# Ledger of designs, part 35: VH-VL binders against q9v1v9

Target 1, 196 residues: q9v1v9
Amino acid sequence: MSFVVIITGIPGVGKSTITRLALQRTKAKFKLINFGDLMFEEAVKAGLVNHRDEMRKLPLEIQRDLQMKVAKKISEMARQQPILLDTHATIKTPHGYLLGLPYEVIKTLNPNFIVIIEATPSEILGRRLRDLKRDRDVETEEQIQRHQDLNRAAAIAYAMHSNALIKIIENHEDKGLEEAVNELVEILDLAVKEYA
Key: E = the ipSAE of ESMFold2; O = the ipSAE of OpenDDE; V2 = 0.75 times the mean of E and O plus 0.25 times the DockQ between their complexes.

## First folded at step 17 (VH-VL; framework fv_amivantamab_arm2)

Design U3 (at its last look DockQ between E and O 0.72; V2 from the best seeds 0.00; counts 0 for: pae E 2.1 > 2)
Fold by OpenDDE, look of step 17:
Structure U3 (fold): chain C 196 residues (1-196), chain A 119 residues (1-119), chain B 107 residues (1-107)
Amino acid sequence: as target 1 above (196 residues)
Amino acid sequence: QVQLVQSGAEVKKPGASVKVSCETSGYTFTTYLISWVRQAPGHGLEWMGWINPFSGRTNYAQKLQGRVTMTTDTSTSTAYMELRSLRSDDTAVYYCARDRLYYYGMDVWGQGTLVTVSS
Amino acid sequence: DIQMTQSPSSVSASVGDRVTITCRASQGISSWLAWFQHKPGKAPKLLIYDASSLQSGVPSRFSGSGSGTDFTLTISSLQPEDFATYYCQQADTFPWTFGQGTRLEIK
């Protein structure tokens, strides 16, 4: 049996921190996989790219093929251990938003959970401003909220095809990081039964 | 309909070069890779390499590195394969194919081009 | 490089027969395997991709199975137009490599 948890969130929401801490606390031995990183690795192996920034320049059909390869690889890994898959629910492009996981990919992954980390637009903006190291395009609060809304919509679409449960974890300043981590740990610990 | 049409048969002497063309139609040329595969008489299929028409990036089989050059012309949706320093063992039918790599693979092939290398 | 070994090298069969061709990879390639049909003077034709997915337009009498290292192409009921050479190809790791081929001849 496989147990796959997809975790997603917009930049600045605190996803990486929550993920890291939760993995340290969970009873299950999850393998953390960044979907994009794995795609890049496969692309490099194929000789398609040398740098990560070139990934976006690949034709969409090639990207989809790489996605499928990665998805199948993840699925195989999931047979042996639980997988926490970090990925983008949606990808902003100059022409609109693209679903990060196409139909064939999500079916292959067949996640048990789709976890969305969220915060208020103002909180996210604040966190982004504090992280001076990332040259990120300045987004408005409205744009941030729009992106979060689209991620929710994407999650619903993914769940429809996988029967995954959707969990929204709020990472608010008042709620605190620990509470968010605990919520994620609760989900991850469900994997213990699957691999026992 | 997706089609790949290759240039005609070639006869070359050892040491010469040959350039085979592959004209594509029926799809967006820059959205798929073009792989080249050859088959020598009495032998199996041998993958030679691929080119990404979008970026121009190539990946050649190690055996052919230094002797093979793949190029594309996006204006004509045509791929080219040049093989230099021809040897008798380069005698083969050369194929181009549309390639989507791992999952979908080489789904449409050209009709092949016979290249004969003889003294 | 990944070596692909097909068996048999040749097979004689009659119309209506069930034909099975096997392909073995030197290492695990998951499901990244394709089957091609090749007739003399014609372009190779993709039959099966991803080990078991039937290419569009290919008759349902063709089927593929297997994963890891062992793969099978099956023709449930051989038709006259099916006499050709068949190749497996691994699509797991570059360079792409092919089996040596299986010639399907009329008995």
Scores: ipSAE 0.824, ipTM 0.918, lowest interface PAE 0.6, mean pLDDT 95
Fold by ESMFold2, look of step 17:
Structure U3 (fold): chain C 196 residues (1-196), chain A 119 residues (1-119), chain B 107 residues (1-107)
Amino acid sequence: as target 1 above (196 residues)
Amino acid sequence: QVQLVQSGAEVKKPGASVKVSCETSGYTFTTYLISWVRQAPGHGLEWMGWINPFSGRTNYAQKLQGRVTMTTDTSTSTAYMELRSLRSDDTAVYYCARDRLYYYGMDVWGQGTLVTVSS
Amino acid sequence: DIQMTQSPSSVSASVGDRVTITCRASQGISSWLAWFQHKPGKAPKLLIYDASSLQSGVPSRFSGSGSGTDFTLTISSLQPEDFATYYCQQADTFPWTFGQGTRLEIK
């Protein structure tokens, strides 16, 4: 009676385009949720912040509590319709990579799938450079691949504490977009029987 | 080993102010909110407000707005609550508690500080 | 403000008894409810968070249930140390508000 798909991928893999197209084509009526957006919404309601950039000034345990509140809200929404949850599997910091979802959060979400959108490091770097909205620090191709490797490892850790299957979808710039969208649609269409 | 240790009991006259301290140990001070809660004799618990020790941001109960100030000193991991313009119905035991917000609650409390306001 | 109403105001019971305390919120608060135990001269002690989750170090004879507006704290097989006043507290919306308390007394 719930169907939750986590979708993740580092910046430059084309996740937003794949997500939009798959949602247009799937037989299921998914609700698309960005985890960070809900976190901000709850923090504003509580008077904890006024602006998004203040979220990093929240005490660590308050951020973890907000994650739990958001996870519980998503779990409750999932009883009524399938959820496509856009979130980060890992978060790059100056001193390393942080896992995006603590144990209690992933247990509460209990996803059916963790979908990782990937592309080659060269494709990702090229996309970032063409987009002109690249991060302040430009990653090398080797660093990009290591980030994708860490996201795969994070997904395994999340799957250990849920019922999730892990699906890697490759988004290659030539002839790969339509196949990536179709692969995601196949996963999303599994939700039809859960809510019929 | 998480502990919140409050300052001692105080006796005040109406119109005075009181400042209660709450020294924390056993955890990183800036990782939680600090809430203040009081209990008047024969009454239940009343939440007074919280402070974010990381940013200094506060949120006060409406009935106390204008009379209460909450502050922190990060170098000593200590929170403070000052209540001004005291009146007899402010007689209460005042508690600090580290506050984990919605889900996890106020999980560790100080021992309480009795403030008596009498003529 | 969300008003919290506890029932009963007091309970007289013996060691080994099962006791149930109820708490009603003036509006829906989902599962955002905590239960506290308070003994004279001591700090309040968190027992239950999120309506039904047991705080670390709290005996399993304590349990919580409910969602929305109606919540219950149950103590199975009372022990001598359980005689205290119990408070519910909503954690949905500031200001945090508490029920008026339920005094559990030895008979």
Scores: ipSAE 0.531, ipTM 0.799, lowest interface PAE 2.1, mean pLDDT 89
ESMFold2 (binder alone), look of step 17: mean pLDDT 92; pTM 0.922

Design U4 (at its last look DockQ between E and O 0.89; V2 from the best seeds 0.80)
Fold by OpenDDE, look of step 17:
Structure U4 (fold): chain C 196 residues (1-196), chain A 119 residues (1-119), chain B 107 residues (1-107)
Amino acid sequence: as target 1 above (196 residues)
Amino acid sequence: QVQLVQSGAEVKKPGASVKVSCETSGYTFTTYLISWVRQAPGHGLEWMGWITPFSGRTNYAQKLQGRVTMTTDTSTSTAYMELRSLRSDDTAVYYCARDRLYYHGMDVWGQGTLVTVSS
Amino acid sequence: DIQMTQSPSSVSASVGDRVTITCRASQGISSWLAWFQHKPGKAPKLLIYDASSLQSGVPSRFSGSGSGTDFTLTISSLQPEDFATYYCQQADTFPWTFGQGTRLEIK
């Protein structure tokens, strides 16, 4: 059986760090996949784009097709090894928020878990400010919270169609990074039984 | 209704060029690719290449590289395929098709354009 | 390039018959396979996409199955209008490639 864990979080929440550390500690040999990166690779292979920034300029219909391509590829990989899939639950657009994973894609991926990394808006803002390397649009705490709320909503929608379990992992400064990592490791270690 | 209408039959001499047009309607032209496929008499379907109306990128079959040029006019929602240095083996019916890549594929086709290359 | 091989090259059948056409890919293409119907003087018509998804407007007597390298198009009960040439096409990797075609003719 395939074991797929989707992990999501808004920028600055500390998702990358938690993911990296958890993968080092887990007993299962997860393959980490960034959905966007894989889409880009497929688009490049197809000759549709040369640069990552062009991905956003592709028609939505083309993007969805690429998503399906990637989803099926991931699904196939998942038959052989557990997959940790890093993706955006929602995507902010000028006209509103878009679900990062359409119905057909979720059905194809059929995740076992949807993990959301969260923190307080103030913590996230603080982390974003400390990370001077990323040219990020300045968001208010309210906007940050809104995005997190929408991610939760998206996760529920995804779980409805996949029967995935939703896990919210809080990455607070007070609670510490170690606790968040441990929570993720507990989930990832469940994959050991599936591939034994 | 989605429709692709191609230009009429052409008769050309070897060495000449032909340009086939494909006028599209019923959908947003810049949201799909346009693929070109040909069929020589007694042969199967052969994919020639595609163009992205939204970005102008092209992907040609290697066999036709250097001789084929695909273009689009977004103002008229029309795709063009030019084939140069025509040979007798280029005699075929040429089709344009709306192409949505992997999943939906070439879902609507033009009626075809017969190109005859003869001395 | 991915080679697509159809079998049979031709088949004779009668109205009401069950007809099966197979397509084999030279390498795994997952479910990225389409089936087309082509009649002389007409535009090719998409029947099946993603190996088993029926294109809108296509009669339910048409069905597709398979994954990986082996695929099948089935017509459960042949109708007079179904006599044509059928092509499989891989949609996994550019360049797109077609099978050689299967001519379905009336017995």
Scores: ipSAE 0.847, ipTM 0.932, lowest interface PAE 0.6, mean pLDDT 95
Fold by ESMFold2, look of step 17:
Structure U4 (fold): chain C 196 residues (1-196), chain A 119 residues (1-119), chain B 107 residues (1-107)
Amino acid sequence: as target 1 above (196 residues)
Amino acid sequence: QVQLVQSGAEVKKPGASVKVSCETSGYTFTTYLISWVRQAPGHGLEWMGWITPFSGRTNYAQKLQGRVTMTTDTSTSTAYMELRSLRSDDTAVYYCARDRLYYHGMDVWGQGTLVTVSS
Amino acid sequence: DIQMTQSPSSVSASVGDRVTITCRASQGISSWLAWFQHKPGKAPKLLIYDASSLQSGVPSRFSGSGSGTDFTLTISSLQPEDFATYYCQQADTFPWTFGQGTRLEIK
């Protein structure tokens, strides 16, 4: 069997820190893959782009095709090693939110878990404001919560077409960080018997 | 209806150049690649390269590098393939095809353009 | 470059027959394989993409199977319009490459 865990969360939830600490502590030897990074690698190999910022200029249908290529590559990797897949559940656009992964892509990935890292809108907004260096459009607390709500809805849609369980992990204050890491480690440790 | 309509047959002498046009209709020209494929008499299909109308990037088969140039005109939804320094073994039917990349492939083809190279 | 070889190079068959054409890749190409039908005086026509997915408008008597290096195109009951040359094409890695073709002739 394969073991694939999708991990997602909007900017400011602390996903990178939780992921790093959980990978250090888990009993399973996971490979961490950023979906977008692998899409970029494939696009460069094909000669479609030279630089990362050209990826967003590709037609949506070309991006969808690259997603399929990457999904099959990840599926092949998962035969050898459990995969922790970092990707976006939804993508914010000026005209609304787009589901990040088409049906055929989710079917190919067939994740066991979709893990959503969340925090309160106040915490997220506070982290984003402290992290900004330039003029940027900043989401309101209501917009942040709406984005998190839509990510939950997207995860349900993805789970309908896979074997995935949905796990929401909340990252609060110092005490919340340690608990969030432990919750993720418990999920990752489930992979041990799949590759022993 | 998606259509790719190519320019007519051409007869050329060795050393000349040929430029084949491929006018597209029925879809948004900039969403997919255009590949060029040729077939010499008695031979199979040979991929020549592609061009991305959305960025102008090209990818040519190595044996043709230096002799082939592919271009597009987005205002007319037309792709072009120019082959220079023609040789007798370039005699072939030349096809353009809409190329949807890895998953969906080359799904719609032009009718073909016969290019004959002889002294 | 990934070399694609087809077998047989030609096959003679009658209307109603079941015909199988094979295609082998020089390295693993997962499921990234297409099948084309090519009739004299016409453009090639896509039949199968992604090894086994039937292109819209193609009759269901055509089917594809395989993964990795070995692939098969099957025509379950030949019709008069099926006599043509068939090509496989790998879509794993540029440059795109085709098999040498299999000519299906009337017996």
Scores: ipSAE 0.772, ipTM 0.909, lowest interface PAE 0.9, mean pLDDT 91
ESMFold2 (binder alone), look of step 17: mean pLDDT 91; pTM 0.922
ESMFold2, look of step 18: ipSAE 0.696; ipTM 0.870
ESMFold2 (binder alone), look of step 18: mean pLDDT 91; pTM 0.923
OpenDDE, look of step 18: ipSAE 0.847; ipTM 0.932

Design U5 (at its last look DockQ between E and O 0.93; V2 from the best seeds 0.83)
Fold by ESMFold2, look of step 17:
Structure U5 (fold): chain C 196 residues (1-196), chain A 119 residues (1-119), chain B 107 residues (1-107)
Amino acid sequence: as target 1 above (196 residues)
Amino acid sequence: QVQLVQSGAEVKKPGASVKVSCETSGYTFTTYLISWVRQAPGHGLEWMGWITPFSGRTNYAQKLQGRVTMTTDTSTSTAYMELRSLRSDDTAVYYCARDRLYFYGMDVWGQGTLVTVSS
Amino acid sequence: DIQMTQSPSSVSASVGDRVTITCRASQGISSWLAWFQHKPGKAPKLLIYDASSLQSGVPSRFSGSGSGTDFTLTISSLQPEDFATYYCQQADTFPWTFGQGTRLEIK
């Protein structure tokens, strides 16, 4: 018996706030794991990197191997406690987007849900500009929408290789936050049956 | 076909150094690690350390720290292992291996290089 | 360092026999275990990765099982080319460590 919820959303969508509030309110005691943080921890332990910036410079094949290491660790933790897994659905590169989680990784994780936090491109751009003082590589609203579209497509690919249900939770600035938190809490509360 | 070809056998006196080469072909050299493993006569396999051709980072077995240096030359797709201050118990066959890390492991090995350290 | 202990240290067997070799890790290593075949004068050959996955080109008579601390390599019907020394290797945590080896010899 395991319960794994993947939560994703591009920067500026409000995912951190929604996650924090939902974890405070859910009946289940989830362990929150950031996939990239655990990847970095493993890479440092192995001596492959010293700094987070080096992670994306590792050969793709090494990154995939580290992903398998992390996925099996998460799968083992999920036997004892429900997991809320924060990760990127896609990874932007100079030459296009990569799926963030290969088939073998998704199969190992076997998530119950893939939750995508979204907002309108204008809302996302506005939040990013308020957070970024000097970022010369700012995406346009059209690029933001394409990124969200690709993340939806990635979630479909991940669901093809698991039993996961896909849930899109929209975080709009008007009336959006409380409803978004409640929607996530309802998903998280499903874990109570698995770990009674 | 992936292939690792090592330099020939060497005979050394105690206190000398040896440098073994490992020329790779059939894959992109900077994709994976290179591990070095040795086997002394009558003993099992002993991991010595690895080097990352993509970044030049190394990880050495504690027993060998201070005596071993691993390097690469990406222009020739070649890895090197130098062991200094040789002792008689360093007599062994030295292997290089392509190391794909946790999941796939050390999947292709060189033919081995016998290093004999004698009085 | 994770110690790997193999049993037995040697096995005498005949062609056609079923042979089982065990490997125990000093701590949990999940499924991060490889098996190697090593013949005199040759390089070690990877047989099994991730405890139970066959390396490409390895005959299906070889199989691996186990997780955590206890692992097994099985040869279902021994062939003449299988007489060799076999090593387990943990791939959980650096430094990589090997079992002491199991020598499989003709009876």
Scores: ipSAE 0.772, ipTM 0.913, lowest interface PAE 0.8, mean pLDDT 91
Fold by OpenDDE, look of step 17:
Structure U5 (fold): chain C 196 residues (1-196), chain A 119 residues (1-119), chain B 107 residues (1-107)
Amino acid sequence: as target 1 above (196 residues)
Amino acid sequence: QVQLVQSGAEVKKPGASVKVSCETSGYTFTTYLISWVRQAPGHGLEWMGWITPFSGRTNYAQKLQGRVTMTTDTSTSTAYMELRSLRSDDTAVYYCARDRLYFYGMDVWGQGTLVTVSS
Amino acid sequence: DIQMTQSPSSVSASVGDRVTITCRASQGISSWLAWFQHKPGKAPKLLIYDASSLQSGVPSRFSGSGSGTDFTLTISSLQPEDFATYYCQQADTFPWTFGQGTRLEIK
């Protein structure tokens, strides 16, 4: 049986750190996959793009095809080892928010868990300000909260089609990073039984 | 309805060039790739390459590299395939096809263009 | 390049018959396989994509199965209009490659 955990969170929430630490501590040998990175690799192999920035310029139809390519690839990998899939639950576009995982893609991935890393808008904003190199667009606290809300909604939609369990992990400054990591590790360790 | 209409049959001499057109309609031209496939008499289908109308990128079969050029005109939603230095073994029916890559594939094809290379 | 091998090269059948055509890939291609029908003087027609998905407008008597290296096209009950040449095509890795074709003839 395959074990796939989707992990998502808005930029600045501390997802990367939590993921890294959890993978070091978990008893299961997870393969970490960034969905976007894998899409880019496939696009490059196909000769469609040379740079990551070009990915967004691809027609939606082509992007969806690449997504499916990646999803099936991930699904195949998941047969051999547990997968931690880092992806965006939603994607902000000039015209609105797009679900990061279309119906066909989520069905193919068939995740066991959808993990959302969250923090307060103020905490996220603070972290973004401290890491000036990554965030070109300054978002308000309201915008940050809106994005988190939409991610929750997306997760529910994904779970509806996959029967995945949704886990929200709070990464607060007062709660501490270790607590968040431990919560993720608890989920990841469930994979041990699936591949034993 | 999605339709691909190709130019008429061509007769060429060895060493000459041929340019086949493929006019598309019924869909947004810049959202799909255009693949070209040919079939020589008594042979199967051979993929020649594709072009991305949205970015102008091309991917040619290695066998045809240097001799084939694919182009698009977005204003007319038309794709072109030029084959140079024609040989007798280039005699074939040439097809254009709308291509969505891995999952959906080449779902709509042109009617084909016969290119005959004879001395 | 990925080589696609079809079997048989030709088959004779009668209306109403069940016909099976196989395609083997030289390497694993997952489900990235399409089946085409081609009649002389006509454009090739996509029948099956993603190994088993029926293209819109294609009769349900056509079906595709398989994954990895071995694939099958099945016509459950052959109709007069089904006599043609059929091709498999791998859509896993460029360049796209086709099988050599299977000619389905009337018995």
Scores: ipSAE 0.822, ipTM 0.924, lowest interface PAE 0.6, mean pLDDT 95
ESMFold2 (binder alone), look of step 17: mean pLDDT 91; pTM 0.918

Design U6 (at its last look DockQ between E and O 0.78; V2 from the best seeds 0.62)
Fold by ESMFold2, look of step 17:
Parts: C-alpha cells; structure tokens; sequence
Structure U6 (fold): chain C 196 residues (1-196), chain A 119 residues (1-119), chain B 107 residues (1-107)
C-alpha cells in the first residue's frame, strides 16, 4: 500500500512553516520530498547539468524524461513510507502558466491528497515585498489571485486523473496558522492506517 | 521520416584517427541525445557515449575516455564521433542513434559505419 | 556499471514456436529496460521500451515483461523474419549497458 500527499502553494503562503509544524505533530513518519530537488539530483547524475540554473535550459522533452524518472522513484519510496511531496502545481512564465505535473507523472505518483496552501493576495504581497528589493518586479494582488486560481484548476485536473482528494488550507494572518497546521495533521494522520 | 545517415566505411592503420559523421533529418535535432554504439566482429553491442546537441555536453564510456571526442553541428543537424589512437580491437561497425532518457530508448539508428584497423 | 546477463546465448527454433529470452540486471533498474533486434548488416531495431511497451510498427507477437532485475522477451509465434540476435539494454543509469545477446536460429 502507498500514501502520497502533494502539497503546494505559491511563495508567501506560509507553506514551509505549516509543513514543518505538521510533520512534528503527525503520528505518521512522512518523508518530505521536493520534486524539483530530486529532478536536479537526477540531472546531475546523468551529466546533463552542473548547476540548478541550467535546469530551465533543458528541452521540455528531456525535462519530461527526468520527471518520469523522479515520479517512478517516488512511487517506489511510497511503498515503504508515506510521502509528502512538495512541488509547484503551476509555473508562471512570461506567456502564461505551465502545468507542473503532466498526466503521466500524476498517474505514476497516484496521490491520495493534493493540499493547496493559500492566503489572501494582500497577505502574500505583504510577505513578498518584505523579501524583495525596491526595484524588483512584484506581482500585483490581482496577478497573485489569478495564480492561486490556476493552482486550484491544476489540482482539479490532477485529482481527476488520480482520484486524489483536494484540500484547500487557508493560512490566515491572525490565529489561522494553528488551524492550518491542525488541518494538515488530520490529513497526514490518515497515513497511519496504510502502513503497519 | 526520421533518418540518421552515416559516413562511409573507413580503413585505418593502428595509431590513426577516424571521424564518423551522422547526419540527421525528420525531427528537431536538439530535442534528443545522440548515442554512439559499436559492435566488433563476433561481439555484442557496446555503448560508447552520448552528446547532447542542445548543450554540447558529453558522457563517454570509461574505457574510451581520453580517446573519443563527440561533437555536433546544429546548423547541419549532424553529429560526429572521433576515435583516436586506433588499435586493431577498435575494428567494428559504429552506429549513431537518437536517444532519450529512462522511459524512452534509442529508437532510430544510423545504417552503421564499418571501421577496419589493420596493417 | 550495471551488468546485463542474457539467457540463453542461443536458441534453435522453428517457425510457429513460442520463444522466451531472459535478461537479468546486476541491480534494480525499475522498468527502464529496452529490447533490440539485430540482424547482420542492418542497424539494431528497437522492439520494446520501458520493459513492456511495444515500439510503433513492431508486430504484436513480441511482448516484454518484468521489473527490478528480471526481464523477459517473448515471441508468441515465431516468423521467418524473426531469426536475429536479440539484446536487452538497461536505461536506468549511465553508462547504458547491453546484455551479451541471444542468437535465435532456424532449426
């Protein structure tokens, strides 16, 4: 049996904090995997790149080959312990948004849940502005909301091909962090029944 | 139709070099790797290495490291393999093949180039 | 390097026979395995990729199975054009490596 949870959220939603706290509290022994990190690892092993910034220069076809290799590795690891898979559901480009997980990759991963961490656009913008220099381009609140909307649409598409449940967890600024962490822990604890 | 067309047969003396060309057509040259594989008489297939046309990176079989150079010319969609310091046991048919990673395989091969090292 | 060991080294068979060829990897390679058919004077021809996926244009009498370390190529009803040498090749980790080959001959 396997249990795979995909967790995603655009930068500034507080995903890393929620993930860290939930992993400390859950009864399940999850392995946290970043999809992009494993992609880079495989590309280096194959001699395709030396540095992370070269990954985007690979032809899309070669990136898809690496994605399949990584997806297969994750599915094999999931037979031994539950996997919390950190990845981007969509990738913003100058000409639109690209899906982060093609159908074949989703089918191989076979996730039980796709968890989307969200926050209000103003909260996200505020966090990003704190982290950026004055002259850098920053998405508007409207662009941020569109990105979150597309992530929801991508999650629906992934769920249709895997039967995963979609869970949106909102990280509100006030006392919402504790609630968000508890929601994630409830999902992660479901893995206990899948592994003896 | 996807085609890989190799240069003609060569006869060489020990110590010489040989350069085999592999002209590709019918697909986008930079979206596949090019692998080189050889077969000596009475032996099986031996992978020699690959080159990525999209970046120029190479990966050579350890036993050939230092003697082989693979290059590409993207303007002509052509790959080249040069083997130096030839020995009689380098006598083989040399193949190029377009390649992909892991899930996919070397699906289209050149016709082969016989290189004979003698005398 | 991952060593690929084929069995048998040669097979004598008649048209219509069912033929099986095995390939063992020295370590786990998941499903990343290809089968090739090779006739003298011709380029190798891809038959099977990803252990069991039939290459376009290859007759359905060819099939592949296996995962991990043990793999099988099966020809369900041998035809005259199938007499050739067959190679497995692992595509898990560079360097790509081939089995030593299995020669399929006419009785």
Amino acid sequence: as target 1 above (196 residues)
Amino acid sequence: QVQLVQSGAEVKKPGASVKVSCETSGYTFTTYLISWVRQAPGHGLEWMGWITPFSGRTNYAQKLQGRVTMTTDTSTSTAYMELRSLRSDDTAVYYCARDRLYYYAMDVWGQGTLVTVSS
Amino acid sequence: DIQMTQSPSSVSASVGDRVTITCRASQGISSWLAWFQHKPGKAPKLLIYDASSLQSGVPSRFSGSGSGTDFTLTISSLQPEDFATYYCQQADTFPWTFGQGTRLEIK
Scores: ipSAE 0.702, ipTM 0.881, lowest interface PAE 1.2, mean pLDDT 89
Fold by OpenDDE, look of step 17:
Structure U6 (fold): chain C 196 residues (1-196), chain A 119 residues (1-119), chain B 107 residues (1-107)
Amino acid sequence: as target 1 above (196 residues)
Amino acid sequence: QVQLVQSGAEVKKPGASVKVSCETSGYTFTTYLISWVRQAPGHGLEWMGWITPFSGRTNYAQKLQGRVTMTTDTSTSTAYMELRSLRSDDTAVYYCARDRLYYYAMDVWGQGTLVTVSS
Amino acid sequence: DIQMTQSPSSVSASVGDRVTITCRASQGISSWLAWFQHKPGKAPKLLIYDASSLQSGVPSRFSGSGSGTDFTLTISSLQPEDFATYYCQQADTFPWTFGQGTRLEIK
């Protein structure tokens, strides 16, 4: 049996921190995989790219092939250990938002959970401003909320095809990081039964 | 209809070079890879490498590194494979094929080009 | 490199027969396997991709199965035009590698 948890959140929401801490505390031995990173690795192996920034320049068809490659690899890994998959639910493009996981990829991954980390637009904006090291395009609070809304919509679509449970974890300043981490740990610990 | 048409048979001496062309049609040239595969007499198929027409990047089989060069001309939708320092064991039929990397494999092939290396 | 081993190397069969060809990978390749038909003087023809997906235009008598290391190509009812050499090819890890081939001959 496989146990796959997809975790997503917009930049600045605190996803990385929550993920890291939760993995340290969970009873299950999850393998953390960044979908994009794995795609890049496969692309490099294939001789398609040398740098990560070239990934976006690949033809869409090739990108999809890489996605499927990665998805299948993840699926295989999931047979042996639980997988925490970090990925983008949606990808902003100049022409609109693209679903990060196409139908065939979702079916292959067949996640048990889709976890969305969220915060208020103002909190996210604040965190982004504090992280001066990242050259990020300044987004408005409205744009941030729009992106979060689309991620929710994407999650619903993904769940429809996988029967995954959707969990929204709020990472608010008042709620605190520990509470968010605990919520994630609760989900991850469900994997213990699957690999016992 | 998708079609790959290769150049004609070649006869070369050891140490010489050969350049085979593969003209493609019926699809967007830059959206697929071009793989090259050869078959020596009495042997199976051997993958030589591929090229990305959209960026010109190549991935060669280790056995052929240093001797093989793959190129593309996007204006003519043509792929080229040059093999240098030819040996007798390079005698084979050489194929180009459209490749979608993983999902669709090499779905359309050229008719093949016989390259004979003899003293 | 991933080694692909086909079995048998040759098989004699009659029209109407069920023919099975196997391919074993030296390591797990998931479903990244293709089957090709090759006739002398002709271009190889893709039959099956992703281990079990039938290529467009290929007769339904051809089927592929398997995952991981063991794969099978089946021709349910052999037709005269099916006599050829068949190759499996792994698409999991570079370099791409082929099986040694299976020659299907008329009995």
Scores: ipSAE 0.420, ipTM 0.791, lowest interface PAE 1.4, mean pLDDT 93
ESMFold2 (binder alone), look of step 17: mean pLDDT 92; pTM 0.932

